# Ledger of designs, part 355: VHH binders against q9y6x5

Target 1, 379 residues: q9y6x5
Amino acid sequence: LPPKLLLVSFDGFRADYLKNYEFPHLQNFIKEGVLVEHVKNVFITKTFPNHYSIVTGLYEESHGIVANSMYDAVTKKHFSDSNDKDPFWWNEAVPIWVTNQLQENRSSAAAMWPGTDVPIHDTISSYFMNYNSSVSFEERLNNITMWLNNSNPPVTFATLYWEEPDASGHKYGPEDKENMSRVLKKIDDLIGDLVQRLKMLGLWENLNVIITSDHGMTQCSQDRLINLDSCIDHSYYTLIDLSPVAAILPKINRTEVYNKLKNCSPHMNVYLKEDIPNRFYYQHNDRIQPIILVADEGWTIVLNESSQKLGDHGYDNSLPSMHPFLAAHGPAFHKGYKHSTINIVDIYPMMCHILGLKPHPNNGTFGHTKCLLVDQWCI
Short names: E, the ipSAE of ESMFold2; O, the ipSAE of OpenDDE; V2, 0.75 times the mean of E and O plus 0.25 times the DockQ between their complexes.

## First folded at step 16 (VHH)

Design gb39 (framework vhh_surovatamig_d1)
Fold by ESMFold2-Fast, scan of step 16:
Structure gb39 (fold): chain B 379 residues (1-379), chain A 125 residues (1-125)
Amino acid sequence: as target 1 above (379 residues)
Amino acid sequence: EVQLVESGGGLVQPGGSLRLSCAASGFTFSDYAMSWVRQAPGKGLEWVATIKQSGSEKDYVDSVKGRFTISRDNAKKSLYLQMNSLRAEDTAVYYCAAKYRYWSAFYEPRSYDYRGQGTLVTVSS
C-alpha cells in the first residue's frame, strides 16, 4: 500500500499562540509526533502565495501567485480572492496534488485548500470541494476521511483548509486575549475531532498528518495608518494591491511616481521592482508591479479612510509575528521531537519524500527536514 | 447586469427601529457572502455586518452587536438588516455588498465584488 498524507492548514495561526494559550488536543498530537516551532514563510506573507508555496516548494516569484490581488500587464487579466478560477494564474508551477496524480494508481483529495478547485496543467484533484466558506469543518473532515478510505485508485495525498484563526485575528487583533482564547480553543477542539475521527475510522496508525499554517498575525491600530492619498493623486497610477504591501502600476513615468512616494512616510519602504531586496525573492515575475510599497510591521496603508482591521499580515517574512508552526504525526515522523525552524518551501520536498514522489525543481532543502523523519539519519 | 437595490432607509428618532432590504439580480445570489457597509457624512466606508452563503454564520462590528441582525433569503435573493435601538452615530448611507467565495478579511469594504447605490438612514430627533 502506498504511504498516505493529510495536510491540514489553519489560516493565520501565529507560531507563538502555542506559548500563550492552552492547546490540550494539539499538545497530545505533538507528544507522539514532531513540532517545528517556527516556519519562515515566503514574502508576501499572505494566504494565497504561502498556501501555494507549501504545495510547490517555490518562492512566489517562481510559482506566480505573488499576492492575493494581482494584475498581469501583458494579458491585462486581474486576480483576486473572489476571482481566482482562471488556470492562467496557477500554471507557473506544478502543485504536489498534480504530481501525485501523474504517478501510477494515485488519487488526490481536497477540502478547500487554495487552488484545489482550479484545473492546473489540465489536472484537478480526483476528489474536491468547490470553495465555500459556509461549509463546516465537520463536513470538510467527513468528505476527506471518506475519500481517504473509499477511493480507487487510492487517495494518497489529501488537503484540508480552515479559515480560522485568520478571520478573528483580523477582526480582534492577536493581542485580544479574551476573543483569541475563545477562537483558539475552538480550533484545538477541531484538532481533537480530527484525531478522534481518524482513530474511529482506523486511519490514525497508517496516515501521516501535517498541521501547519501559511502565516501569523500582527497587531494594527488606527494610530498607525499611512494615507496614500496624501502622497500621490489617483490619476498617476493604478492600484493593484493595497496593504500592507501596495502594488503600484504607474499611468505616467515610473520615476515621477516613485519620487512622489519615496519620502511620503517614514513607516513605509518604497521600491522600484529591480531594487526589491534579494532576500525577499520577490522580483522576477511579470505579476510583480513596477513599484512596491512595504509597510512597517503593524502599519496599514489606506486611501483617505480608516481601517477596521485590528490585525494583519503580509509584512516582512523575517518578522516572527508572521511565522506559523508545523506539527506532524504518523509512521514517517519521529515521536516527541522538537525542531526550531524550517523554511515554508522545505515542506514540499519533505512531503514528496514521504509519498515517494520525485519533486519538481524547487527552492526547498530536504536536509532541513530530515531530522523529523524516522527513515533518515540525523547527524 | 448585476444589480443590488437597497430600500427601507429613512428618518427615525433615537431608540427607534428600521429594517433595510436589498434585492439582488444578475448573479447567483446563494454563491455570495453578503454584507452591509455604511458611510457616515464625511467619513470613509465602514463594514457593519456579514452573512455567509448559507446563512449559517454571521458577524457584526462591535458597535452594533446586539442591536442589529443580518439575515438573508436565498430563494427570494434578498438580504436584510434589522436595526434596533438606533443611535445618532448610526446615521449613514447603508450599502448592500456582495463577495464571491469570501476567503478572508471581509472587513475590507473595497474587497467586495458588487455594491448597491445605498439607502440613507438618518437618526435624529
Scores: ipSAE 0.763, ipTM 0.901, lowest interface PAE 1.5, mean pLDDT 93

Design gb4 (framework vhh_surovatamig_d1)
Fold by ESMFold2-Fast, scan of step 16:
Structure gb4 (fold): chain B 379 residues (1-379), chain A 125 residues (1-125)
Amino acid sequence: as target 1 above (379 residues)
Amino acid sequence: EVQLVESGGGLVQPGGSLRLSCAASGFTFSDYAMSWVRQAPGKGLEWVATIKQSGSEKDYVDSVKGRFTISRDNAKKSLYLQMNSLRAEDTAVYYCAAKYRYWEAFYYPRSYDYRGQGTLVTVSS
C-alpha cells in the first residue's frame, strides 16, 4: 500500500476566478481539503514552462523549457508544438514521474500532461496517452482511474491535463463574465464528475488529489498593441518568440539591435540577457535569447497587424492576474485549511514527500507547503 | 514534404456562396487541429475557423458565425470551408493551417505548424 497521488491541471485557471464565479463542486472539494489562494508561477508565465516547473520543482533556466517556442544556441535546434516529442528539449531535468519509476518499483500514468508522451532520460510514463485535444475529459479520466486500479507495479503517480479555461480565456478575455461563466461552470461540472468517478471506484478515501493550473489570464485589447515593425526592420533579427515576451536573435551587432528597440514603446522593457532582472530566474540557459522584450500587463507585441486575442498570459510572474490556485484533498492533506501563497516550484518537493520519494535538487522549499500536510508541524 | 493545397477560391457576388477545400499530405492529418486563416489586402493574418482532430469541436470568429461551416474528412485528408452569405469584407487570401497542440491558442495565426499557399476569394459585384 504505497501512497497515491493524482495531479490535475486546468490550463489558464486564474486564481481570482474562484472569487468572481460560483464553483459548487470545487467548493465541496476545498471544504474537505486545502486551498492555496495564489500560486506564484515561474517566468515566463506560459503553459509548457510552468507545467514542467510543477513536476520538476525548477525554474525555467534550470529545466530548459524556457518558452513555448525556443531556439538552442549551442545545437541550433528549433522547438515548436510540432517537434515537442524530441527528448533533447526535456532532458535538462528529471520530472516526478521518471523519479517515481526509477527510485521505487512503481508505475506512473498520464493523460496529456506536457512531457508525459516523451521519453525523458530514456524513461516514459508507464501508462500514457499521446496528445490529442479531441480526447474528452471523460476518456482521459476513465483511462487514469483504470490505471490507478489495475496496475502492477501499482500506479502511485498520475497526471491529468485539460486545455480549458485557457482557450476560452484567450478568445473572450477574463473580463467577459457571460462567456467565462459558461466555460467555468463546465469546468466545475468536470470536477464534480472527477470526484464522483473516484468515489464510485473506491479510490476517493485513499487517493491524494491536487487540482491546480500553470498560469492565469489578463485582458488584452486592440488599443494596447506594440508594433515592432515601427521600431526595427526584420532584416536585423530572427524572431524566436513574440508575445508578450519577445525573444530576439540579432543578425547584426547586438548593441545596434538593442539601441533600435530600447525606446520603442513605454509599454515594454528591453533587456540584454545579462540585464534580465534576477527575480525572474530567467538568464542561465542557452535557449534564452540575447535580447528579451517584456510587454506590460495587457499589452500585445505584434508585427504590423492586429491581434484577435482578448486574453493572454506570459507576463511578469509578480502579477496576480498570472497566478493560478492550488486545491488538494486526501489523506496527506488537512481539511478546511486555507493558505495564502506558495511558489509553483514548491509543489514538486511536496509531492515527493507525499509519495516518499527523494527529490532531485530543486528550487522549491518544502517548508512553504508544510501547513497543508497532516504529518508536518505548522505554526 | 509537408503540403497543404487550397482550392475553390474565385470571384463571387455579395450574398453568394463558395466552398474551399484543402488537401493535406506529408503528415498525419488526423493528429492535427485544422484551421482556416485569411489575409485581406493590406492587412495581417486573421483566424477564421478551427476544427479539432476528430471533427467534433468547431469554433469560428464572430463575424462569420452562422455563415461559414468548417468540416474535415480524415480518410481523404481534406479540410473544407463552406462560405455562405458572403460580404465584401470577406475578400481575402484564405489559408489552410495545421496545429498539433493547443499550447499556444489557435487564435494566433503565426503559431500554426503548417500553412498552405492560399486561395484568393474576391467578393464584388
Scores: ipSAE 0.563, ipTM 0.810, lowest interface PAE 2.9, mean pLDDT 92

Design gb40 (framework vhh_surovatamig_d1)
Fold by ESMFold2-Fast, scan of step 16:
Structure gb40 (fold): chain B 379 residues (1-379), chain A 125 residues (1-125)
Amino acid sequence: as target 1 above (379 residues)
Amino acid sequence: EVQLVESGGGLVQPGGSLRLSCAASGFTFSDYAMSWVRQAPGKGLEWVATIKQSGSEKDYVDSVKGRFTISRDNAKKSLYLQMNSLRAEDTAVYYCAAKYRYYEAFYEPRSYDYRGQGTLVTVSS
């Protein structure tokens, strides 16, 4: 029978939370599995881009979901979380559930992972839930486990998405130990429930489970604001995305807009598109705007207003605060192995290997994840 | 045509109460998380409270916790905000706002899919 894989994302789960809080259920999961302490995500360190990078193995400039808010100058289309269902935005890559369904006789299941309710290359997950933030983790898990046990053709790849600890990270900030302790304990309890449900249904011994996240979280403050209105008038540009990476579409000469912005704040870098650092892999896509502003860690770009977010993400992907972790358990994985770092784009080719799928061309390196797998030589 | 129509605003003395209502039309109300967002004179938009699609999950800005209660009636396509123990600082135009997905934070008033015309609440003696 083909191997099975469940990919679970807890949005905004910063890697160093594992060292600052107790996770008894997650620690039991890791004891008989593997832990990657840091996953270096893609720039920009936002939800839609990084979730799509996990399932495609591609940098944002290559898969086309370059931000949570986008504009395409050629087609004049706008993307946001309320306007995300046009396949146009998703068709620059092939996510793993599409690959899984098109190779051999296999099904995919999805509980609200970004993109799974959109037909991509005329293919949608065989079983999926429409997005609804009030659907409990338990209901999402019940549907996923039902589909894993009761499907024809068999579900071999399943995804499960949960909005926390991102929501609370934004509201309280990652340094609020009292509130974050409560939230993270609840997440650990959900991991315990996940393991218990899989054991009860006879899935635990034969299912590969990956628990990961798309990004981390950093502390913000009302004392760390960059007021864009103090530097440039609204008549000179159209704002496509604001903070902490601002996407600027000039209404006048690009050089003139750049000159008004380049000395706006000592806590913000201003780039012409062709000058964006190569290490970001954030240049070769029409959806990346002519001028990009990148705020320093913990700084928020505003338009003559305050910000209620005490935590945020989207910052430079070299920052440890932006990194999630990866934990995994199952027949494909070693037991009790710890690894320091992988790139988030490496997850896709690893998952393809576990499922016996031929990966589409991607930016990941299978060699980076070899030490996690029982059927591979570490060196 | 999508419409969010707020009502119930007015002048009230400090310590008083007010109940705001929002009538929704032109979209599937039960699929959207609903929020109240306010703008005080001379200030930016501030998120006040959110209620998720089912009505069971609620969240509030710290300054109104214990004083304000958000609720919804999906059958009537209506959102409510019960405001108790009102303070001068609560003076603002209150907007009803709708959001389909969570993938951007509720605390970002610019990210809401739909927002009404607002209703003015003035707390003064």
Scores: ipSAE 0.694, ipTM 0.872, lowest interface PAE 1.9, mean pLDDT 93

Design gb41 (framework vhh_surovatamig_d1)
Fold by ESMFold2-Fast, scan of step 16:
Structure gb41 (fold): chain B 379 residues (1-379), chain A 125 residues (1-125)
Amino acid sequence: as target 1 above (379 residues)
Amino acid sequence: EVQLVESGGGLVQPGGSLRLSCAASGFTFSDYAMSWVRQAPGKGLEWVATIKQSGSEKDYVDSVKGRFTISRDNAKKSLYLQMNSLRAEDTAVYYCAAKYRYFEAFYEPRSYDYRGQGTLVTVSS
């Protein structure tokens, strides 16, 4: 039978949570599988961009989902949570479920992974659930396992997305050990349920399972706010995205807007598009605005208002607080192996290898993940 | 054309009660998580309460827990906020707000897809 892969994301699962809290079910999963302690995600460290990078192997400037709120100057289109189903936004890349369906005459299945309810290059996931945050983890898991066992052509690639611990991380902040321990224990129990369900259905021994996340979380505070209204009048610009990376579209001369912002706060970097650091790989796309503001870790950009987020993400991708982890189990993976770091774009070519797919051109390096795989050797 | 129209605000004595209503039109109300957001005079926006699509999951800012109750009626396309034991600090313009995706935090008032014009609640003697 063809190889099968289930890709699971727990949104906002900071890598360092593994060191500060107990995860008995996840530790049992890792004992018989592999752990990558840190995954260096792409900039900006937000949900939509990083979930699309996992399944395309591309930096945001290349796949086109550059933020959770976007404006395309060429077409004059706006992207928002209520206008995210236009294929235009997603068509700059080919996600793995599309490749899986087109190259191998196989099926894909999806429970809520970003982009899976959108026809991309005229191809939608063979089985999918329309996004609905109220659908339980159990219902998502029940659908995925049903599709993995009862499909023709066979489902060989499946995705499962869960909104926690991101929502609780925003509410409580990662330093609230009492509330976060409760939240993370529930996630560990869901991992236990996942493994138990796969074993009960006879899937566990022959299915490759990856558990990962898109980003981490850092502590924020009402004492760490950057008020843009103290620096620039709203009449000079259109705000495309706010915090912790602000996307500024000037209504007047770009240099004049830049000069009003450049010394606004010691806790924020102001970049003209062409001056954005090369290490971010966040420059070559029309959806990246002419001026980008990047707040320092734990600082929130506001417009003469408060922020109730006690935790946030979107910050510099070199920050360990922004890094998720990756754990995996299955016939493709070694047992009891730990690896220090990979890039989030490396996940895509690894998954293509496991599934026997030819990857589209991408920014990942297969060599970085070789040590995780039983049919490979690392040098 | 999307509209959110708040009502039920007014002047009330400390310890009193008010029930706010929000009538929604122009979108599939049952697909959206709904929230109440407020702005006190001279201050920024503050998230107050959220109710998810089915109505079973609710969340509140700590200062209103046990005093405020959020509810919705998907058939009537309406959102409600029952406010009890009102305090002077609850004085604000109250906005109803709608959010389709869960990928951006509910606690960020600017992240909402739609927001109404607001209804003023004044708690004073």
Scores: ipSAE 0.522, ipTM 0.792, lowest interface PAE 2.8, mean pLDDT 92

Design gb42 (framework vhh_surovatamig_d1; at its last look DockQ between E and O 0.79; V2 from the best seeds 0.00; counts 0 for: pae E 3.1 > 2)
Fold by ESMFold2-Fast, scan of step 16:
Structure gb42 (fold): chain B 379 residues (1-379), chain A 125 residues (1-125)
Amino acid sequence: as target 1 above (379 residues)
Amino acid sequence: EVQLVESGGGLVQPGGSLRLSCAASGFTFSDYAMSWVRQAPGKGLEWVATIKQSGSEKDYVDSVKGRFTISRDNAKKSLYLQMNSLRAEDTAVYYCAAKYRYDEAFYEPRSYDYRGQGTLVTVSS
């Protein structure tokens, strides 16, 4: 019988939240499973890029989802509508659900994971829900568990996406203990509901479950704004993405735009594309613009305006505030094992191993996750 | 062609009320979370209120909470903002805005997929 895997993402779940708040249901899950305390995500530390990195094992420059708003210099296409179903944006990689469906006669299921409602290499998730943020966690879980239990050919890979704590992190900021405590308690209750539902249906002991996230969250402030309008006129460039990583497409000579921006703020780094630090792995793609601005942690780039965000992400991926965690339970995983750090790109080859799939070439290292797995030796 | 057409703006005295409407066309209205975003003279864009696809979940900026009510009619493809106890600080062009994905920063007014041309609300004596 093929092994089954459910991959769950709580958007914007900063790793430090686990140490600062009580999670009785998540702690019970971890007690009989594994915990990776910090997952080093890819740059830029945003939702679409990191969710696609989890399921492809690739850096953003390789999988092509380089931001939540993009411009492709070769085709002149814009990705600024979050409902854009053009496969063009997603076709630079093969996500695990496509591999799952094509290598064996197996099905995939999805409750709103980014990319699962798009045909990628002419393959769409066998079962999926059209994106709708009003659909409750319980309804998403009901559909996923129904598909896991009743599909033919069998669903062996399923994904479940939830928008919190990201939305509340943006609204209140991660330092708002009162509001974040309320939000995180609700998430822990949803994890309790997930475990209870799987136990009730007889799935719990035979299903591999990964709970993870795409990024963390850092505190922002009206006192930490970078106003681009103080440095450069809008007539000199087209803005592709704004904050905290601004993507600048010059309308005049690139060097002139760079010179106007390079001393704009002590709290922002300005890079010509070829000068972007190698450690970011954010250079070799036509969707990465000629000039990239990177704000320091907690600083917001604006256009002569205030920002209502008290929390944000997208910053340097070396920052612990940008890191999520990974917890897992199931027959593939050890019980009561704690690991310090993996790279987010390492999740893909680990999942391929669990499912018995041959991974596409990727940037992950299987050896980094072997200590989590019962069928591997740990050295 | 995607269109969002706002109406109902005008001049009102402090303490007065206005109801804004937005008519949507060219996209599947029920698939989008809808918001009102405003821009006061000489200021930037400010998020005011959001209503999710089903109409059951609503959120407001603190300064309008208890005074403004957002609502939608998916059958009529329309969004509304009932504005009560209006203040001079509420003077702005009000935009109807649509966003498909909630996983991006929802409170960033520039991140919306579609935005209308706006309707002016002036609160003055």
Scores: ipSAE 0.773, ipTM 0.900, lowest interface PAE 1.4, mean pLDDT 93
Fold by ESMFold2, look of step 17:
Structure gb42 (fold): chain B 379 residues (1-379), chain A 125 residues (1-125)
Amino acid sequence: as target 1 above (379 residues)
Amino acid sequence: EVQLVESGGGLVQPGGSLRLSCAASGFTFSDYAMSWVRQAPGKGLEWVATIKQSGSEKDYVDSVKGRFTISRDNAKKSLYLQMNSLRAEDTAVYYCAAKYRYDEAFYEPRSYDYRGQGTLVTVSS
C-alpha cells in the first residue's frame, strides 16, 4: 500500500574506503541503484549527533544532540552511553520515525539506531530493539524483515544500525590495510546477506533501501598528543567532553581559562562559543559549552596520559576523512547514477518525500537530492 | 549503588598463572560489555581485554594474546581474567570496567561507564 523505506547505517564507514578496498556486493548494489560519493556530515563528526541529523534534517545546534557526552547546567543532567534514554535530550527535534508512525495506517521499526528506544515526544518506535552489541547483524535483519512483512498497521519506515567499521577503525586506524581489509570484507558480506534476505522474502522489488554512515575515520598516533594538563590545572574547569573536540565549562573567569588554553598547542584551535566559525552551525544551543577546543586532524587531546586509539573521528566536517557515502536502491531511485556530494541534512527531506511525509522545519535542501529520484526532474 | 569488586591478585613467579574475578552489583550486568584495564607502576591505564554482553565475542591487546583469557558469567554477575605465562611486565593494578556500547573506543580510559578499585598483580623473582 504505502511506499516503504529501510535506512541502514554502518558506523564509521569512510567514503574513500569504496575506492581503496574491494566491495563486490556493495558495488553490485550501487550498479543497480545510486551512489553519492561524499556526504558532508555535521560538526562535530560524532556518532549520536550525526545519526540524529540524518533522521531530523537538522544541524546539531538545532536538534540538541551536540555530542556523545553532554551536560546541562540548569538541570544538572548528564548524557552518556548509559544515560541516553531520557527524552529531555532528544525532545528538541522530531525524528522521521515519529512523524511516520503518527500517520494513519503506518508504523516504524528499528534495530538499534540511536534514539529509537527513547519515547521522543511520548512516542517510541512502534517496533524496536533495545541496544545490545552482542546481537548479530543477522538477528537485527531478521527482526526488521519480520516486522516489514508481518505488522498491522504496516511498517513503512525501518532503521538498522551496525557498529562496524567504526569499532575496528578506532582499534587499527584507517591506514592498517591488512586489518581493515578483513573488517571491510566482513561488512561487504553483510551487505550481500541483506540483499539476499530481501530477495528471498519478496521485499527487494518494492522496498527502498538506503545504505549510509554517520562519519569517516582518520589515523591517530602516539606522536600526535595534546596534553591539557601541561597548560591548565583541572581545578579551573569542568571537562564535559575531551577529544577531538573538547567541551570546557570554566569554574573561574572564562577569559582567564581561555588565555591559559589559547597557546597550549599549535595543533589545536581554541574557541570562545561566540567565535566558533559560522560554517560549523555549532553555537546556538545551551548544551554547547562556553569554550571548545578543536584538534587538528589526527591529533588527540589527552589529560597527561597516552592513548591506545589508532583511529578517531569528531574533527572538522570539511575534512574528506570525516565524510561517509550514501548508496540507495529501490523503486524511488534511478539505476546506475552517481552523484558527487550532498549534505547529510539533505537525507531527511528526501526520505520524507519518498514516504509521502510532510517534513518538519529543517536545514536540508530537497533540490540537492532530486537527481537521485525517478519522479523528479534534475533541474 | 554500582559496585565492581576485583579479587584474585597477588604475588606470582614469572611463568605462573593467576585468575582474577570481578563481582558486579547495582546495574544490569548482562546489558554491559566488560573489560579488564591495567595500570603498571608509573604508567597510564592500558586496555587489556573486552568481552561482549553474551560472552561470545572477545578481544585482547596484542601483548597478552594467547596468554590471557577473558570470560563472564551473567547469572553470577561476574567477570574473569585467566592469566597464564605471566611476565614481569604484567605487574599492574588490574581494574574491572563496564561499558554499555561496544562501538565507542574501549581503548580510552575515560570511555568506561563504571570501573572498580582494582586488584594488584605482582610478577617477580
Scores: ipSAE 0.503, ipTM 0.813, lowest interface PAE 3.1, mean pLDDT 92
Fold by OpenDDE, look of step 17:
Structure gb42 (fold): chain B 379 residues (1-379), chain A 125 residues (1-125)
Amino acid sequence: as target 1 above (379 residues)
Amino acid sequence: EVQLVESGGGLVQPGGSLRLSCAASGFTFSDYAMSWVRQAPGKGLEWVATIKQSGSEKDYVDSVKGRFTISRDNAKKSLYLQMNSLRAEDTAVYYCAAKYRYDEAFYEPRSYDYRGQGTLVTVSS
């Protein structure tokens, strides 16, 4: 029987939450599996880009999902969380679920993972749920497990997405110990539900399960705001994305716009597209706007508006606060092994290996995850 | 065409009550979380309250908790805000706003997909 893999994402699960809060269910999961303590995600550290990086192994400039909000100047199309169904945005890469279900006697399933309800390269997941934030974790889990257990051809790859603790992180801020403790306990309980469900169905021992996240969360404050309106008039540019990485489309000379923004705040770096640091791998795509603004950690870019957000993400991907974790369990993984760090793009070649899939060209390094796998040599 | 049309605003004394309504059209109302946001004179736009698609989950800014109640009727494609014990600081233009995805927080006013033209609420003696 072909191997099976379930990929689970809890949005915005900051890596150090594992050190600062108690997770009985997750810790049990880890104890019987593996843990990567820190996953260096891709820049920008936002939901759509990083989720697509996980399943493609590509940097954002390569897979083309470069933000949660995008604009293509040639087609004049817009991408947003409510307008994400156009394959145009996704077709610059081939996600693993497509590769998987194109194989003989295999199918893919998805519960609200970004891109899974879109026909990418004319292929849509065999089973999927349309995104609906009101759908409970239980219902999502029930569908995924039903598909894993009863589908023909068999579902060999499945994804499950959940919006917490990201939403709560935004609301309370990651430093709110009281509220975040409550939120994270709920997450741990959901992990307990997941494990229990898999055990009840007899899937636990044979199913590979990865629990990860797309990014972390940093503390924000009303005292750390960067007001662009104080630096440049709205008539001079179009804002494609705002905070903490703003994408600027100039309506006047780019240099003039740049000059108005470059000294706007000591807590914000302003880059022309060609000057974006190479380490970000965030340059070689037409969907990246001519100017980007990158706020320092914990600073928020605003347009003469107030925000109730006390936490945010999207910052420099080298910041520990932006990093998620990865835990895994199943026949492919060791038991009781902990690893310090990997890159988020490394997950893709690992998943391909587990599933016996030939990976598409990607930016991941399989060698970084070898120590997690029972069939690989680890130095 | 997507439309969100707010109504119910007006002048009220402190301690008074108002009920705002929002009529939605041009999109699948039941697929969207709905929010009220407001802009006070001289201040920026701020989030007030959100109700999810099913209506079972609600959230409020702290300053209005216990005083305001958000509700929706998906059949009527309508959003409501019952405002009790109104205060001078509640004076603002109130906007109805719609958001499809819960991925990002509802607390950022710019994150909403649609927003109405607003209705003015003035709380004054």
Scores: ipSAE 0.318, ipTM 0.708, lowest interface PAE 1.5, mean pLDDT 94
ESMFold2 (binder alone), look of step 17: mean pLDDT 85; pTM 0.869

